# Designs tried in a protein design chat: VH-VL binders against SHC-transforming protein 3 (SHC3). Part 5

Target 1, 186 residues: SHC-transforming protein 3 (SHC3), of Homo sapiens (Human) (q92529r149to334)
Amino acid sequence: LGPGVTYVVKYLGCIEVLRSMRSLDFSTRTQITREAISRVCEAVPGAKGAFKKRKPPSKMLSSILGKSNLQFAGMSISLTISTASLNLRTPDSKQIIANHHMRSISFASGGDPDTTDYVAYVAKDPVNRRACHILECCDGLAQDVIGSIGQAFELRFKQYLQCPTKIPALHDRMQSLDEPWTEEEG
Below, E stands for the ipSAE of ESMFold2; O stands for the ipSAE of OpenDDE; V2 stands for 0.75 times the mean of E and O plus 0.25 times the DockQ between their complexes.

## First folded at step 4 (VH-VL; framework fv_reozalimab_arm2)

Design B2 (from B1 with heavy chain S31R, light chain Q54E; at its last look DockQ between E and O 0.09; V2 from the best seeds 0.00; counts 0 for: pae E 6.8 > 2, placed apart)
Fold by ESMFold2, look of step 4:
Structure B2 (fold): chain C 186 residues (1-186), chain A 125 residues (1-125), chain B 110 residues (1-110)
Amino acid sequence: as target 1 above (186 residues)
Amino acid sequence: QVQLVQSGAEVKKPGSSVKVSCKASGGTFSRYAISWVRQAPGQGLEWMGGINPSSGTANYAQKFQGRVTITADKSTSTAYMELSSLRSEDTAVYYCAREYTGSYFQNPDYYFDYWGQGTTVTVSS
Amino acid sequence: QSVLTQPPSASGTPGQRVTISCSGSSSNIGSNTVNWYQQLPGTAPKLLIYSNNERPSGVPDRFSGSKSGTSASLAISGLQSEDEADYYCAAWDDSLSGWVFGGGIKLTVL
């Protein structure tokens, strides 16, 4: 996690999130990311459709998601994940598409049976406001990507409080995950 | 629902110690750091330190290092703050507050989402 | 003394928009998000704004926050008498490795 870990993934776009993810329970946050993936995939020609067989969205989910931004849709990107940020840039590394500092990222999910090849994360930036960004990650890569993001969340907090910590390499952390899916009240 | 319930008011003499408790309910205790913040009469808020109950490690504001000890008991979902060598200037309301430490899918909080009701500690000779 | 500076008081009339300021440094507001806490008389602080400009559930939309450089502000639109309270800005400070608060602003609604 020091210098970070880099993946090559496809950026599908983002969709505005009109409410803070922290004000919603975990199940609702997960449903929002699934719906965001579905909407962006339908808007991008040739995208893999994890949600091509889906029911109409609930009224509640429709009120939380806003407009899509497909400016860089379908582009292969280099995604670098570190304790400081998620950095999205062109494969030649000459153009930064987005740089989301960890303090601006609230939630990430992906690699589930319904979204096997996708990772979604919610971040704020000056261009897109609060938006859910969708990454297409082939060949089981989604699980690696979401695992790296999760470890970055944990390591960032430990550094933030200056807690004594045993911070192994990010790969080692992917084998010993905290309990995901634990319901939280908030 | 989330609640942080603190122990009752204390009257102490200078040179003694006080230990304030903060019992958390309505969430996964190990997922939240507990901080202690005090407020002297007519004054502002002052962070004293906090603890990650998962690891049991604590971090203290420099002003209080050596006098404050913060602990947590996961089995009772309770955090404690003990302040020693009390002086009259330690008369204050002491609050506990929580901060999410993160999980696989959620970035840690960088704010206190819930506060205890406060515990008044009066140091009087 | 407070690492974050706030004016000691502010005032407004019902219906007015009032802005409450908070000034820090590169080690706190410049590098970290700003939170705002409301403290009504005789009560514990309550989270009002987090992550610079986010409202928790139950906070009216007339409260808004912003940050620029090492300064932050809290705006209250449509001021109401129930808004009379002390308001504290807060941020993590990287160099002190701890939370820092402003000295508080007493808001009076005339």
Scores: ipSAE 0.026, ipTM 0.629, lowest interface PAE 6.8, mean pLDDT 81
Fold by OpenDDE, look of step 4:
Structure B2 (fold): chain C 186 residues (1-186), chain A 125 residues (1-125), chain B 110 residues (1-110)
Amino acid sequence: as target 1 above (186 residues)
Amino acid sequence: QVQLVQSGAEVKKPGSSVKVSCKASGGTFSRYAISWVRQAPGQGLEWMGGINPSSGTANYAQKFQGRVTITADKSTSTAYMELSSLRSEDTAVYYCAREYTGSYFQNPDYYFDYWGQGTTVTVSS
Amino acid sequence: QSVLTQPPSASGTPGQRVTISCSGSSSNIGSNTVNWYQQLPGTAPKLLIYSNNERPSGVPDRFSGSKSGTSASLAISGLQSEDEADYYCAAWDDSLSGWVFGGGIKLTVL
């Protein structure tokens, strides 16, 4: 990715995630991110969400998703995706909204069929702790964004494998995909 | 709402070629891959190949490689599937379907969220 | 022959629970998400379940999906007459770099 790829998207805010994504299966992770998208879209005025009659949230999901932080919600931002980080900046002032190191990102997904214009990713930072960040990426841009995030993860993993450190066995590859993203239990 | 509208039924002779179109509306065509899936009478679904309209890159099932060509026209939001050297066994309903990518993280999450209505291709002597 | 394996047929009475299986390998179901498609007679397939167990809008909650290892399952609770259809599982296959489908199962509501 070199210097990375930059997209212009809308930041909608984030929701605290009270559980480690690593401890959850893929289905649950996906459900969490999609629920997060739904909740934030409901909370942010003007967010393009097909507010179809939502099924009552699962008790499980409610226990995992915490408080929303809607700071910078609705702002157009420059999202730079690289092997190093996801960088969120304001286009005009170049103010950094967030800089999430790739190691801090534990999961990323697109929306469901009703929220195809959204991307969500879970990251750790000092301000929001562990939170799911929601991006509005209109006109199919979400597909490009999620693709770029995925590619960045893959490239980083490859770089990790090229480093003279212990090449994890293929069995560990699935686990080692998690290692570069190991939550430093601080 | 996203819609995929396919071209009409075709009757072809063995050895000829057929080109089926799939026009997308209600969304951004270029950012979603389009796949072609066929179904012979009384049979199951069979993936033939797909294209990323943005890159123009197509991939094909091995069974159809060299005989199928999938293209996309961004300007018209239309995908095409051309199958050559038609045989009686190619008699089927051909579907286009839009691919949605939910995630590339660790385990890819892909699915077909929208389907065309299907195009019946009959190959007969 | 379909890469994913499904029973060719299933049946149930209204109100019953029916489970449809889909078996694959490490390169498809083992590594990727499973989707389910419903095909009513004379119609195009419709997305029924995506991402192993998620339902699109409009799909009743009586439909559920699960995945374990290299196998997936579609469960239909409270079977209704309108559920009579063909059901296909699908997954991306890493080894083939392409989509694979189950052979499809014809569900009959008795």
Scores: ipSAE 0.846, ipTM 0.913, lowest interface PAE 0.6, mean pLDDT 91
ESMFold2 (binder alone), look of step 4: mean pLDDT 89; pTM 0.922

Design B3 (at its last look DockQ between E and O 0.06; V2 from the best seeds 0.00; counts 0 for: pae E 13.9 > 2, placed apart)
Fold by ESMFold2, look of step 4:
Structure B3 (fold): chain C 186 residues (1-186), chain A 124 residues (1-124), chain B 110 residues (1-110)
Amino acid sequence: as target 1 above (186 residues)
Amino acid sequence: QVQLVQSGAEVKKPGSSVKVSCKASGGTFSSYAISWVRQAPGQGLEWMGGINPSSGTANYAQKFQGRVTITADKSTSTAYMELSSLRSEDTAVYYCAREYTSYFQNPDYYFDYWGQGTTVTVSS
Amino acid sequence: QSVLTQPPSASGTPGQRVTISCSGSSSNIGSNTVNWYQQLPGTAPKLLIYSNNQRPSGVPDRFSGSKSGTSASLAISGLQSEDEADYYCAAWDDSLSGWVFGGGIKLTVL
């Protein structure tokens, strides 16, 4: 396990992703995370608004996103990012909100220019199945958080490259955030 | 549809060499390692080595180090395995297999596609 | 000598559940995922289970895999005559920098 980098951020909740992120092109994956941020922000009382105007989602996006889970919505959390996992805890570290192993994370992005305070990542766990988890990162932290997540993936990827016959092609390295999913993966 | 098509059966004398080809189609050749696995009659599977087609770097099982050479030609999407100093115990079916790596840094490795196999018979 | 240990054979009757074992070490099964390959008589091996317990498309859901520590298991429920085959566990070994296979287990359907 790496030593990790810890941030205090606001957890807004998650929304189910009904298809594998691998089945979606890069532009669509980004649109999914933007839409997920928008839907969760609208559902959480007192959440900072993400969009000035909301355009109705395409039929494609409507078919990919399911119901939101707001169990811990609005809570300040301690997020630890390591090469092994994203660990979400209460600030006193007594309660684990979620622990997502890097193998279970299929996509991560910091919000587009109109969602600059948000980080979204898609992970699979027994409680939420495949879901997009939304973090609100105030005062410019979103750039630091998404940068740290990206660095964790890159460091883990570099450890993989130590074996010559296991070196993926450059585009595979950029695709390493994806995981094929079946409906029966819990 | 990904396919791996291997060269035909060969009969060889002891002390000679054999070179088996494995042509990939229906996928991105340079993105995945190609491994070679053999199976002697009535025996189990034995990994011989593999190659990263993008770098041309090969890795070999210790048992075959010095006797096996694995190469790849990106322009023809073909991998090759050459086994030298053949002995009767090298009589086997030789398979190529494509190695799939998961998209996470904790790679899950598995052989998702296999060639049909190439029978090599070594007899005096 | 195979690095991963499997019993040489197993048997069952149609409709039964059978479990096929595979034992390894910390450098292979303990640190890496386990895959299972089915080899029907006269054919090339076929991927049956990847990532310890995942089924590729086209593999019936009566096949399931699990891993505990340095050991792995393949379970076949609702055994059918078509399941008569050799079954291999496989894993990457970090210390050998290579693939290791079990010796294979011949499953007979009585």
Scores: ipSAE 0.000, ipTM 0.478, lowest interface PAE 13.9, mean pLDDT 79
Fold by OpenDDE, look of step 4:
Structure B3 (fold): chain C 186 residues (1-186), chain A 124 residues (1-124), chain B 110 residues (1-110)
Amino acid sequence: as target 1 above (186 residues)
Amino acid sequence: QVQLVQSGAEVKKPGSSVKVSCKASGGTFSSYAISWVRQAPGQGLEWMGGINPSSGTANYAQKFQGRVTITADKSTSTAYMELSSLRSEDTAVYYCAREYTSYFQNPDYYFDYWGQGTTVTVSS
Amino acid sequence: QSVLTQPPSASGTPGQRVTISCSGSSSNIGSNTVNWYQQLPGTAPKLLIYSNNQRPSGVPDRFSGSKSGTSASLAISGLQSEDEADYYCAAWDDSLSGWVFGGGIKLTVL
């Protein structure tokens, strides 16, 4: 990815995740991120995808998802994705909203069929601790964004393993390799 | 709303080829893979292959390798499936479907939108 | 010849709960999420369940999915006449590098 790829997206904020994503199965991880998208969208005025009739969240999800931080919610940002980090900046002031090292990112996913324009990723930082960050990616950009995140992750992983770059398959499946991403036990 | 609109029904002779189109609207075409799935009369669904319009990379089921060609035109948001050396057994409804993909660690994939289907009849 | 195995048919009366199964292997259901598609007579398949147990908008909560090991299940509670359709399970297969479907189950509402 070289210097990385940059997208213009809308930041909607984040929600605290009280449990390590690495300790959870894929289905649970996906449910958490999708629930996070839903909750944040409901909390942010003007966000598309506020489901009018939501079933109450499961007790499990409620126990895993904490408080929302809606600082910078609704702002257009420049998202730079590289093998080093996800960098979130304001386009005009170049103020850094967040800089999440790839090693701090434990999970990323798109939304569900009803929230296809959203990307969520779980990262650790000193401000939000472990949190799921929600991005609104308009005009179908969400797939590109999540794809780029995946590619960056794969490249970094390959670099770590000193393995040759494999041509991404159509499915761009990153083999669920036991991600050597060490959670810095802070 | 995302829609996939396929070309009309085809009647072909054995040994000929057929090319079916699938035009996508309501979303970003290049961001999603398009798969082709067929269904013979009274039979189940069979995946044939797919394409990532962004990369242009196509993947095929082994059964159809060498006989099917899947392409995409980003400018028209249209995917194509061409099947050659048609046989009577190729008589089926052919569907295009959009593949939603979530990346990172554990991938999640599903077909969220389907075309209306194209009936291809191979008869002597 | 479907990679995923489904019973060919199921039936139930209105209001009943029916469960349809899908069995695979470690290379598909064992390692990947399962999706379910509903196909009404004369129509294209429709996404019914994704990611093992998630429902798209518009799908009634009567439909539920589950996965365990190399098997998946679709449950339909409160069966309605409109549920008469073919149901297909699907998963990505890592060994085949492609999608695999079940043979489909024809559900009849008696």
Scores: ipSAE 0.029, ipTM 0.670, lowest interface PAE 3.7, mean pLDDT 87
ESMFold2 (binder alone), look of step 4: mean pLDDT 90; pTM 0.933

Design B4 (from B1 with heavy chain G102Y S103I Y104E F105G Q106S N107Y P108T; at its last look DockQ between E and O 0.07; V2 from the best seeds 0.00; counts 0 for: pae E 14.4 > 2, placed apart)
Fold by ESMFold2, look of step 4:
Order: sequence, then C-alpha cells, then structure tokens
Structure B4 (fold): chain C 186 residues (1-186), chain A 125 residues (1-125), chain B 110 residues (1-110)
Amino acid sequence: as target 1 above (186 residues)
Amino acid sequence: QVQLVQSGAEVKKPGSSVKVSCKASGGTFSSYAISWVRQAPGQGLEWMGGINPSSGTANYAQKFQGRVTITADKSTSTAYMELSSLRSEDTAVYYCAREYTYIEGSYTDYYFDYWGQGTTVTVSS
Amino acid sequence: QSVLTQPPSASGTPGQRVTISCSGSSSNIGSNTVNWYQQLPGTAPKLLIYSNNQRPSGVPDRFSGSKSGTSASLAISGLQSEDEADYYCAAWDDSLSGWVFGGGIKLTVL
C-alpha cells in the first residue's frame, strides 16, 4: 500500500457525532452511519438518496448527531488511503480538504446492501470534534474503498502491536465492547 | 454460539510427542487468534503460544520455543498444538482459547472470550 | 514463576466484600487492559472481567474490576458460596510479545 491508494469519490459533507463511538454498541454505530448518510443526502442537491422516503430517526439516534457541515458538498475529490491517514484533496490536488490520521478514525462502514454507494467514517478532528464524513462512491467503488480502509487498518494494527498473531477484521476492529470510556479516538 | 471442542485425553511416554486438536464452531474461524494455555496439576495457567489462522503465523512463549508447533486448518476450522520431547513436567491439562482483539485508535483490548473443555495429557513411563 | 503477582489465597464469609489484587509492570498491566478469569474446580477458565472493568453477559453486578498504574483489583461484593474458585488476572505483555497470567488466587468462602 506504500504511498497509498487513491480513489476519486464525491464528498457529501459531515455531521457532528456527540458521543464517543466506544459508548455505543455495533448496531447503534451502524444506525448512526445510516442516519448520517440520510441527513446529508437530504441536504445536498442531486445526491443519491436525497429524494428517497426515509423513516423518522429514533430519539436516541437524534440525540447522538449534531450539526451538519456541507462545505465542499457534492465535490469530486481525491481520496488517498494509507496506513497513516485518509487524505481528501481537491481534484487538482492543490488543496487539502481533510487529513485524518488512522488513529483518529473510530468507525467506518459502507458498501452494504442498504448503503451500496456510500462510505461513512467517524473521525476526530484536530480540535477534538468528532464527525461522521460521508462519501458517495459510484458503481461498486464503495466496496473497494471500504476494503482499502480495512487493509490500512490491518497494516497499521500490525505496525502498532508488532504481533503477527493479532487479527483486526474490519467489523471486529470497529466493534464496540459496550465500554463507556471518556471520549477518545483510541 | 461459539464452541471450542478439543480432542480426548492422551497418555504418553517420555521423549514422545502429543498433538491436541481444537475444533471451532459457531463463528468465523479465520477472524480470531487461537491460543494454547496449559495447567499442570495444582498449578496456574501458562500461555504456550497462539496462531493467526488467516496467515498461519504462530507466536510462542519463550519457554516452549523449539518444542511446540501450533498450526491451523481453515477448511476444518481446527487448530492444533504439538508438543515434542515430552517429560513428566509436561503432564497438564491443555486448553485452547479464542482471542478477541479490539483496537480503537491507539488503545487495544485483548481477552479470551471462549475456552475449550481441556485435554488431559499424562506423561509417564 | 508468574509474571503477574497475586496473593496465593483469600477468604471471606457470605455477604462480605473481598478484594483480590494483581501486580504487574509497565509492559503488561501498565500498557494493556487487564482481564480476569474464574475457574471453578474441575472446569475450564471462564471470562469474568474484560477491559479492566467490563462484565460479559451473565456475570453478576457484584463482580467489579479496576486498574491503577501497573496494578489491578477484582472486587466481589455480597460474597456467595458459588464464588469459591480460583481467580486469575491476565494481560498482554508488549516486551514478551505474549500473554501473562497471575499465579491464581484460591478464594474460599467460609
């Protein structure tokens, strides 16, 4: 994976996440990404799913998500996935839109039957603000993107632990243990 | 429901080898490391080593390096531990255990969530 | 013998609170989470506490764990006769690249 793998995807925006992902079980984490995708798609003109009927969110999910930020919404971006970070740049590569260290990414999902063209990930920004970032990935690309994120997690896991017997499967790496730690990316 | 079922008790002579099996069911075998832990009569738990079933890579406690071989067969969801050059102090109950591994950022969490029933190995002449 | 140090035994009467200690080092308890295993006589160990202080499903609230620096504790409140067992602390050790266990504490309920 060396210098990273680059994809061209559409950035839809992000939504604040008001609780640590560690305080939430896996089912709730997955529902957060579905709700985040739904809210951002509804707010962005021309995004896939923006006009689909959706169920009202649960009161619990509504309390976990905060304000949306639609800066750069709808823009095609270059996403570079490496063991160090997820790096988002403008198509000409002259401007960094976001650069999230792998250690600051606490959850990623996408390419499932109900989110076929989307990838969502939760990252802590430099000022301790957690947000769920939404990417639109056409024509099966979501599976490739989430697969590359999974490989990056696995490689960084091996570098960090220096132990080849540990296996960080994507779902198990991201699974909550129902542990109410203080807010942290770790 | 995850279950680990081990092979039956063994009686061995000094200098021989023993191979214990651990068959996993009710989960994704290749996603979890399998460790081997032994317990001599009246003694505590002692980690021997473990294996990553996906890569086939094993890691061994220093005490057992050179005498223990841990392998896995993904097609049968079975891990194996073979201990060679047996001596009386190797008389013990041998357990397999599944390791759950969780990582979030820089924090890591490891524990054995499921254990086999144990295999008694007796070494006597 | 054991990398993690536990007292060899403890005892209490029904209803009492008992605390079981475990001492390690910066390469194990100081850097990694502590888990606790209960072993009833003649049975395999069973996960009792993970992530320093979390209980798996089916473990009653009277069991609790804590960690401070390189030491960990298991507390049992409202002691019952069924709690008579051996208790092991465990952690991953970064320097050894392997698991380490305490020597075990035999808990007797009088």
Scores: ipSAE 0.000, ipTM 0.497, lowest interface PAE 14.4, mean pLDDT 79
Fold by OpenDDE, look of step 4:
Structure B4 (fold): chain C 186 residues (1-186), chain A 125 residues (1-125), chain B 110 residues (1-110)
Amino acid sequence: as target 1 above (186 residues)
Amino acid sequence: QVQLVQSGAEVKKPGSSVKVSCKASGGTFSSYAISWVRQAPGQGLEWMGGINPSSGTANYAQKFQGRVTITADKSTSTAYMELSSLRSEDTAVYYCAREYTYIEGSYTDYYFDYWGQGTTVTVSS
Amino acid sequence: QSVLTQPPSASGTPGQRVTISCSGSSSNIGSNTVNWYQQLPGTAPKLLIYSNNQRPSGVPDRFSGSKSGTSASLAISGLQSEDEADYYCAAWDDSLSGWVFGGGIKLTVL
């Protein structure tokens, strides 16, 4: 297992997710992730992409998204992506902000066309419970990060299915298969 | 801001080949798939194929299989579409478009968020 | 012929609500999200709606998208002269392993 790929990104914090994303349809998941990005961006000073004119959140979103944890918000971090985990460290690599096992991560996404510099992923950990973590990935790096996370997901998924490894590259769409990640293992 | 800039108009003879370029700027190139879509005069949009520059893997519409080659140069952030054995029916505006990827667990979603300005290719005897 | 089916033309008067339909199958719209593109005369297509009902920045809220089953719809409220354009629906098709477009609809503002 290689050391993974490392990116320098900005951590913006996380927001609690009160419901399993696996129980939600694609449309709802998308809305939640995007709303999470928006909320955290609004809460963090200097964050780009905060929409000045936002519609009030829907009742649904309000019921699913909990409190924000803005610890380490605005900090530049080293993000290491591997098939094992997403590891978030301070630049000096002395402090671990978070180490999320891949099995604890339910999804990851980029932002919408208005928030293309942001990546969000939902993970379970003892500190934040189930939370959506927001990363600012400047200069188009977001897609690289998402690509890497996607690849890691694909690899883990294939391992779970005992299938040959495929690279989720061009139009490699994961169809409605049983998710290899169980919340019970996290 | 992300921009896709395509090469200029081409006039070709039947049986020849054309290679159109699409240079991306304002963002990373490696993890964005680039698709090619053409539009014949007065007709609709037709997807030809796409490439993931990171992996180098290309996918083609069946209609163009064997006749179209899509490549990418990461060093120059440029994608290419080469169409061979040109016919009069290939007269069209050719667009490159960037595919934005959205991943949610087992679900992935794509859409074309940026488009090139188009390249007119005219095939005439 | 286009895999997705759209009416070839639509028209409306300024201020009117217009709805454009897009019909597909289980392998495309039924299984995947729908995107809409606006193409003004002589220009490249522009993303108008993504993921069935999401609007990019700069797209007015008078544009809305919906999806049900194997069909999608684009609604334009408060029609304006500037809305005169071609509109295309698009979706990934699992059976074809490729993108499919509607035939496009020419919207005329009278």
Scores: ipSAE 0.012, ipTM 0.568, lowest interface PAE 9.0, mean pLDDT 87
ESMFold2 (binder alone), look of step 4: mean pLDDT 91; pTM 0.937

Design B5 (at its last look DockQ between E and O 0.07; V2 from the best seeds 0.00; counts 0 for: pae E 5.7 > 2, placed apart)
Fold by ESMFold2, look of step 4:
Structure B5 (fold): chain C 186 residues (1-186), chain A 126 residues (1-126), chain B 110 residues (1-110)
Amino acid sequence: as target 1 above (186 residues)
Amino acid sequence: QVQLVQSGAEVKKPGSSVKVSCKASGGTFSSYAISWVRQAPGQGLEWMGGINPSSGTANYAQKFQGRVTITADKSTSTAYMELSSLRSEDTAVYYCAREYTYIENSGYTDYYFDYWGQGTTVTVSS
Amino acid sequence: QSVLTQPPSASGTPGQRVTISCSGSSSNIGSNTVNWYQQLPGTAPKLLIYSNNQRPSGVPDRFSGSKSGTSASLAISGLQSEDEADYYCAAWDDSLSGWVFGGGIKLTVL
């Protein structure tokens, strides 16, 4: 019942993430989402990504990513983004496929030059513990989707800030080429 | 490579003031809070206050409220700490430090100083 | 006195394991992450441990941190002469709306 912004996107599946995002630096988090997109795109028929041939993942990346789960892969879904959750529903909006509470989402990325049609986010849920979920957002929609997720993150971070001198490192939780959600650097 | 470079040592008389600068380079100045921490001879580290460079909002330790002023100039990537009404007990090394703030959507928060200036020695003597 | 309590000194011999303690309250260590800073003589403090137990790049794995309740500890295994320094625990304090440090502990390698 909570309001939010809704997009129609394609769900490609998820890959288990075996380490917490807080234990990884930003570069590693970004590499994880790119590798996750690549693996899922290879496994899902008709979901060819913008990825070019990549070097095999390092020993470190192989130790962080687990098994893929392709349930619902390729399905168009309604994605509703609010400060409460990322809610994934059937196209008629009658059934909830997944509801990832915002508190359980630790990282998101998308809209890079090599992943222009993809958004990935890392969330915990009762079934999969921690997984990277992949969305295909055609027609330039990925930048809108990642921007909306970033806006929801910033609103959540403001709820937890206790001191005016503290500045959340949103760029450490988000990857966007040209959308610095919190502030512009001089 | 992030660096914090502070102004040089100062010798001051009681009752005067001192203003120490901290110039940041190699990073994004406005994205991180800058704190000031002092260390008197033979004593430990003591937080004085900090500033959010983007908003200009400062926060001060109660001990220094009314005597310390912390400011930032985004155009020069420089933070300043001014301590007034100096006493001999203010003799110390004054450090600036960059504060990293990480907040998860779960409410988990993480704060630490990831880079420190070289320190500025302030000696207060009559 | 300092809000976080540390013993004033500790010592060990090369190769030994030394544990450095830090005690606080519910408003600081109990509610916020603990950080550890190493200060070599004549130098600025350096981040040694963040997020209770995380090592920044370049910090040897023989340094480890932990936290339980309102107390934290720093363990140094395989003690080396270069580890002789002052060590400070630190945390944000919600009640004071500011940073608090331990009084520091001087570690001597014999």
Scores: ipSAE 0.090, ipTM 0.632, lowest interface PAE 5.7, mean pLDDT 83
Fold by OpenDDE, look of step 4:
Parts: C-alpha cells; sequence; structure tokens
Structure B5 (fold): chain C 186 residues (1-186), chain A 126 residues (1-126), chain B 110 residues (1-110)
C-alpha cells in the first residue's frame, strides 16, 4: 500500500462496542457489524439503506452495542488507508476526524446484502473507546475500500508473523490468533 | 435494490458462439465482482468464471479455460460472458451473480453471491 | 461430478426439522466458508446462508448453517411447504482458485 490509498466517503458516526471483538465468534462479529450499520443509519438523516422491518435486535446485541456518537455524521471525508492507520479527514479543512492506528483496529467488514454501500470497522481510540465506525461508500467504492483495508490487514499480519509467504487466513473461526492488535480490555 | 438483468434466450448451432449480458442496477457495479454460473437442465450449478470490473481481471474455471471470455463495461454497468465452440452439452441456463466480499482484521476474506440475474437460457441444437 | 457432495434428495413433513449435508475437502470447505443457496422451481438461486451461518435479511431464522472440518450442514426447522426447493452449498476452492458447488439437493415437503 506504500503511502496509502485515499477514498472520498461519507462518515456516519460510530457506536460503542462494549466487548472485545476478539472474544467473539465470527457470527457474532458479523451480527454486531450489521446491527451497528443499521442503528447508525437509522439515526442519521438521509442515510441510504433499504431498512426492511427488522426484528427487534437480540438482547445480546443490545448488550454489546452502546451509545452512538454522531459527531461528524453525514460529512464527506477523505479516508486514507495504509498499513499504519485509517485516517479520516475533512477534504476541505483537513480537520482530523479520526486517526486509528492499525493496531487499534480489531475488525472490519462490509455490510450485508441490503447495506452493500457501507463499510464498518471497530477501533479503539481515546474519544470513543471501542467503537464501530460506519462509512458510507457510494459510487461503487465500498468493495474497493474494504479491499484496501483487507490488504492493509494482510500486510500487517504478515509483518507480525515475519513470514511474508504465509497466508494470514483463519478461514473457519475467526479464532483470536495472536494478532498484533492488542485490545487493552479497559 | 440491486438488480441483475440478463439478456434474452439464445438458440445457437454447434460450433457457434454466444454472448450473454448482465446489467447491474440499483447499486454499485465497479466494486463488485461478477461471476457466471450455469445450470444444465435437471443438473446442478456450475461456476464458469468471474471478473472484477475494477481491475478488469477475470478468472475462469479450468473446464472452460480458452473457451469462455468474461468482460465488463463499467460505463454501462454490464458484464458479459462469451462462450465459443458451443456444444449440445452447453445447453443450460446461464446466470450472472454478484460477488460480495467480506474481510476481517486478521486478513480473513470471505465471498458470497448476494444477487443473481434471472438467468439466460441458451439452447445449442443442430 | 460436483466437487462438493450433497445427497440428491431429502424430504420432510411440515413442522419437521430437516438437515442437509455438504461434504468437501481441505482446499474448499476446510479452508473457506460455506454459502447456501435456495433455488425455487423455475427461479434463479437465492442466497440463503453466507459465511457458514449468517442469514441475509429476509431469510427466516428457521434456516441455520453450520460447518465442521470439511463438512457443512443446512438445517431447516419448522419445515414449510414453501421450503420445497433445491439447495446448493458453495465454497471457494483454494486449489482450483474458483468456486465449487454441491450437486444440489431436492427437498420435498410431504
Amino acid sequence: as target 1 above (186 residues)
Amino acid sequence: QVQLVQSGAEVKKPGSSVKVSCKASGGTFSSYAISWVRQAPGQGLEWMGGINPSSGTANYAQKFQGRVTITADKSTSTAYMELSSLRSEDTAVYYCAREYTYIENSGYTDYYFDYWGQGTTVTVSS
Amino acid sequence: QSVLTQPPSASGTPGQRVTISCSGSSSNIGSNTVNWYQQLPGTAPKLLIYSNNQRPSGVPDRFSGSKSGTSASLAISGLQSEDEADYYCAAWDDSLSGWVFGGGIKLTVL
């Protein structure tokens, strides 16, 4: 990725995640991501998404997802993805919305089939603690964005293993491998 | 809502070629790979190949290598599958499907077909 | 002929639980997630389960997926008449660098 790749996307805000993603199975992680996208989209006016009448969220998900922070919600931002960090800035003012070091990012994914324009990632920062950040990636950027994040993760993982030829794939259970990402359970 | 609309039914002679189109609407096109899957009458699904419209890179099943060409036009949000040297065994319904990619922090990557075209019937008969 | 192996047919009565199996190898199911597709008669396949056990929106919770080793399973609880369809498992195969499907199973609701 070198100096990184930059995308113009819309930031929709974030929602607190009260549990470590590493402690959760793949199914739960996916559900959390989906629910986070749904909740944030519902809270942000003008957010695009075919929200079909969803069943009420499970008690479990409600216990894992905390309060939303909708600061900067709806803003167009420059997202720079590198092996070092995800950097979110306003294009005009160059105001930093967030700078999440790669080590602080525990999970990233696209949306579900109904939220294909959304990318979500879980990061730890001093402002939001552990939170799932929601990006609206329009004009066909969603898969590019998630692809770039994936590449960054892969590169970081390879670096961690000091084995560039090893495929960083836990294909079955997102079992918490000794990942370079240390979540301090605060 | 995302829709994949395919071209109409084709009747072809053995040895000829067929080109099927798949137009995507209601969503983004360039960010998603498109795969082609066929189904012979009374048979199962068979993956033929796919293309990433963003990169232009196409992958093919070994069985169809050299005989199938998959292309994409980003400007029209349309993917194409051309199958040459048609045989009677190529009689099938051909589907396009959009591939969605899921990734995790570990670098784990997953894929699935989230939307399908309505199918295009290709009949190869003498 | 299919890389993934499914029984050709299954049946159940309304309200029953039916399980459909899918067996593969280390290069496909063993290394990658399994997706399930439902195909109603005369229609295109529809995504039913992705990533082993995830349901897209609109898919009832009576459908569930699981994976163990080189095998996967689709379970349908509370079988309904509308569930009569063909079901296909699918996975990416690392050795083939491509998608593989099961042979499909025809589920009949008696």
Scores: ipSAE 0.024, ipTM 0.646, lowest interface PAE 5.4, mean pLDDT 87
ESMFold2 (binder alone), look of step 4: mean pLDDT 90; pTM 0.924

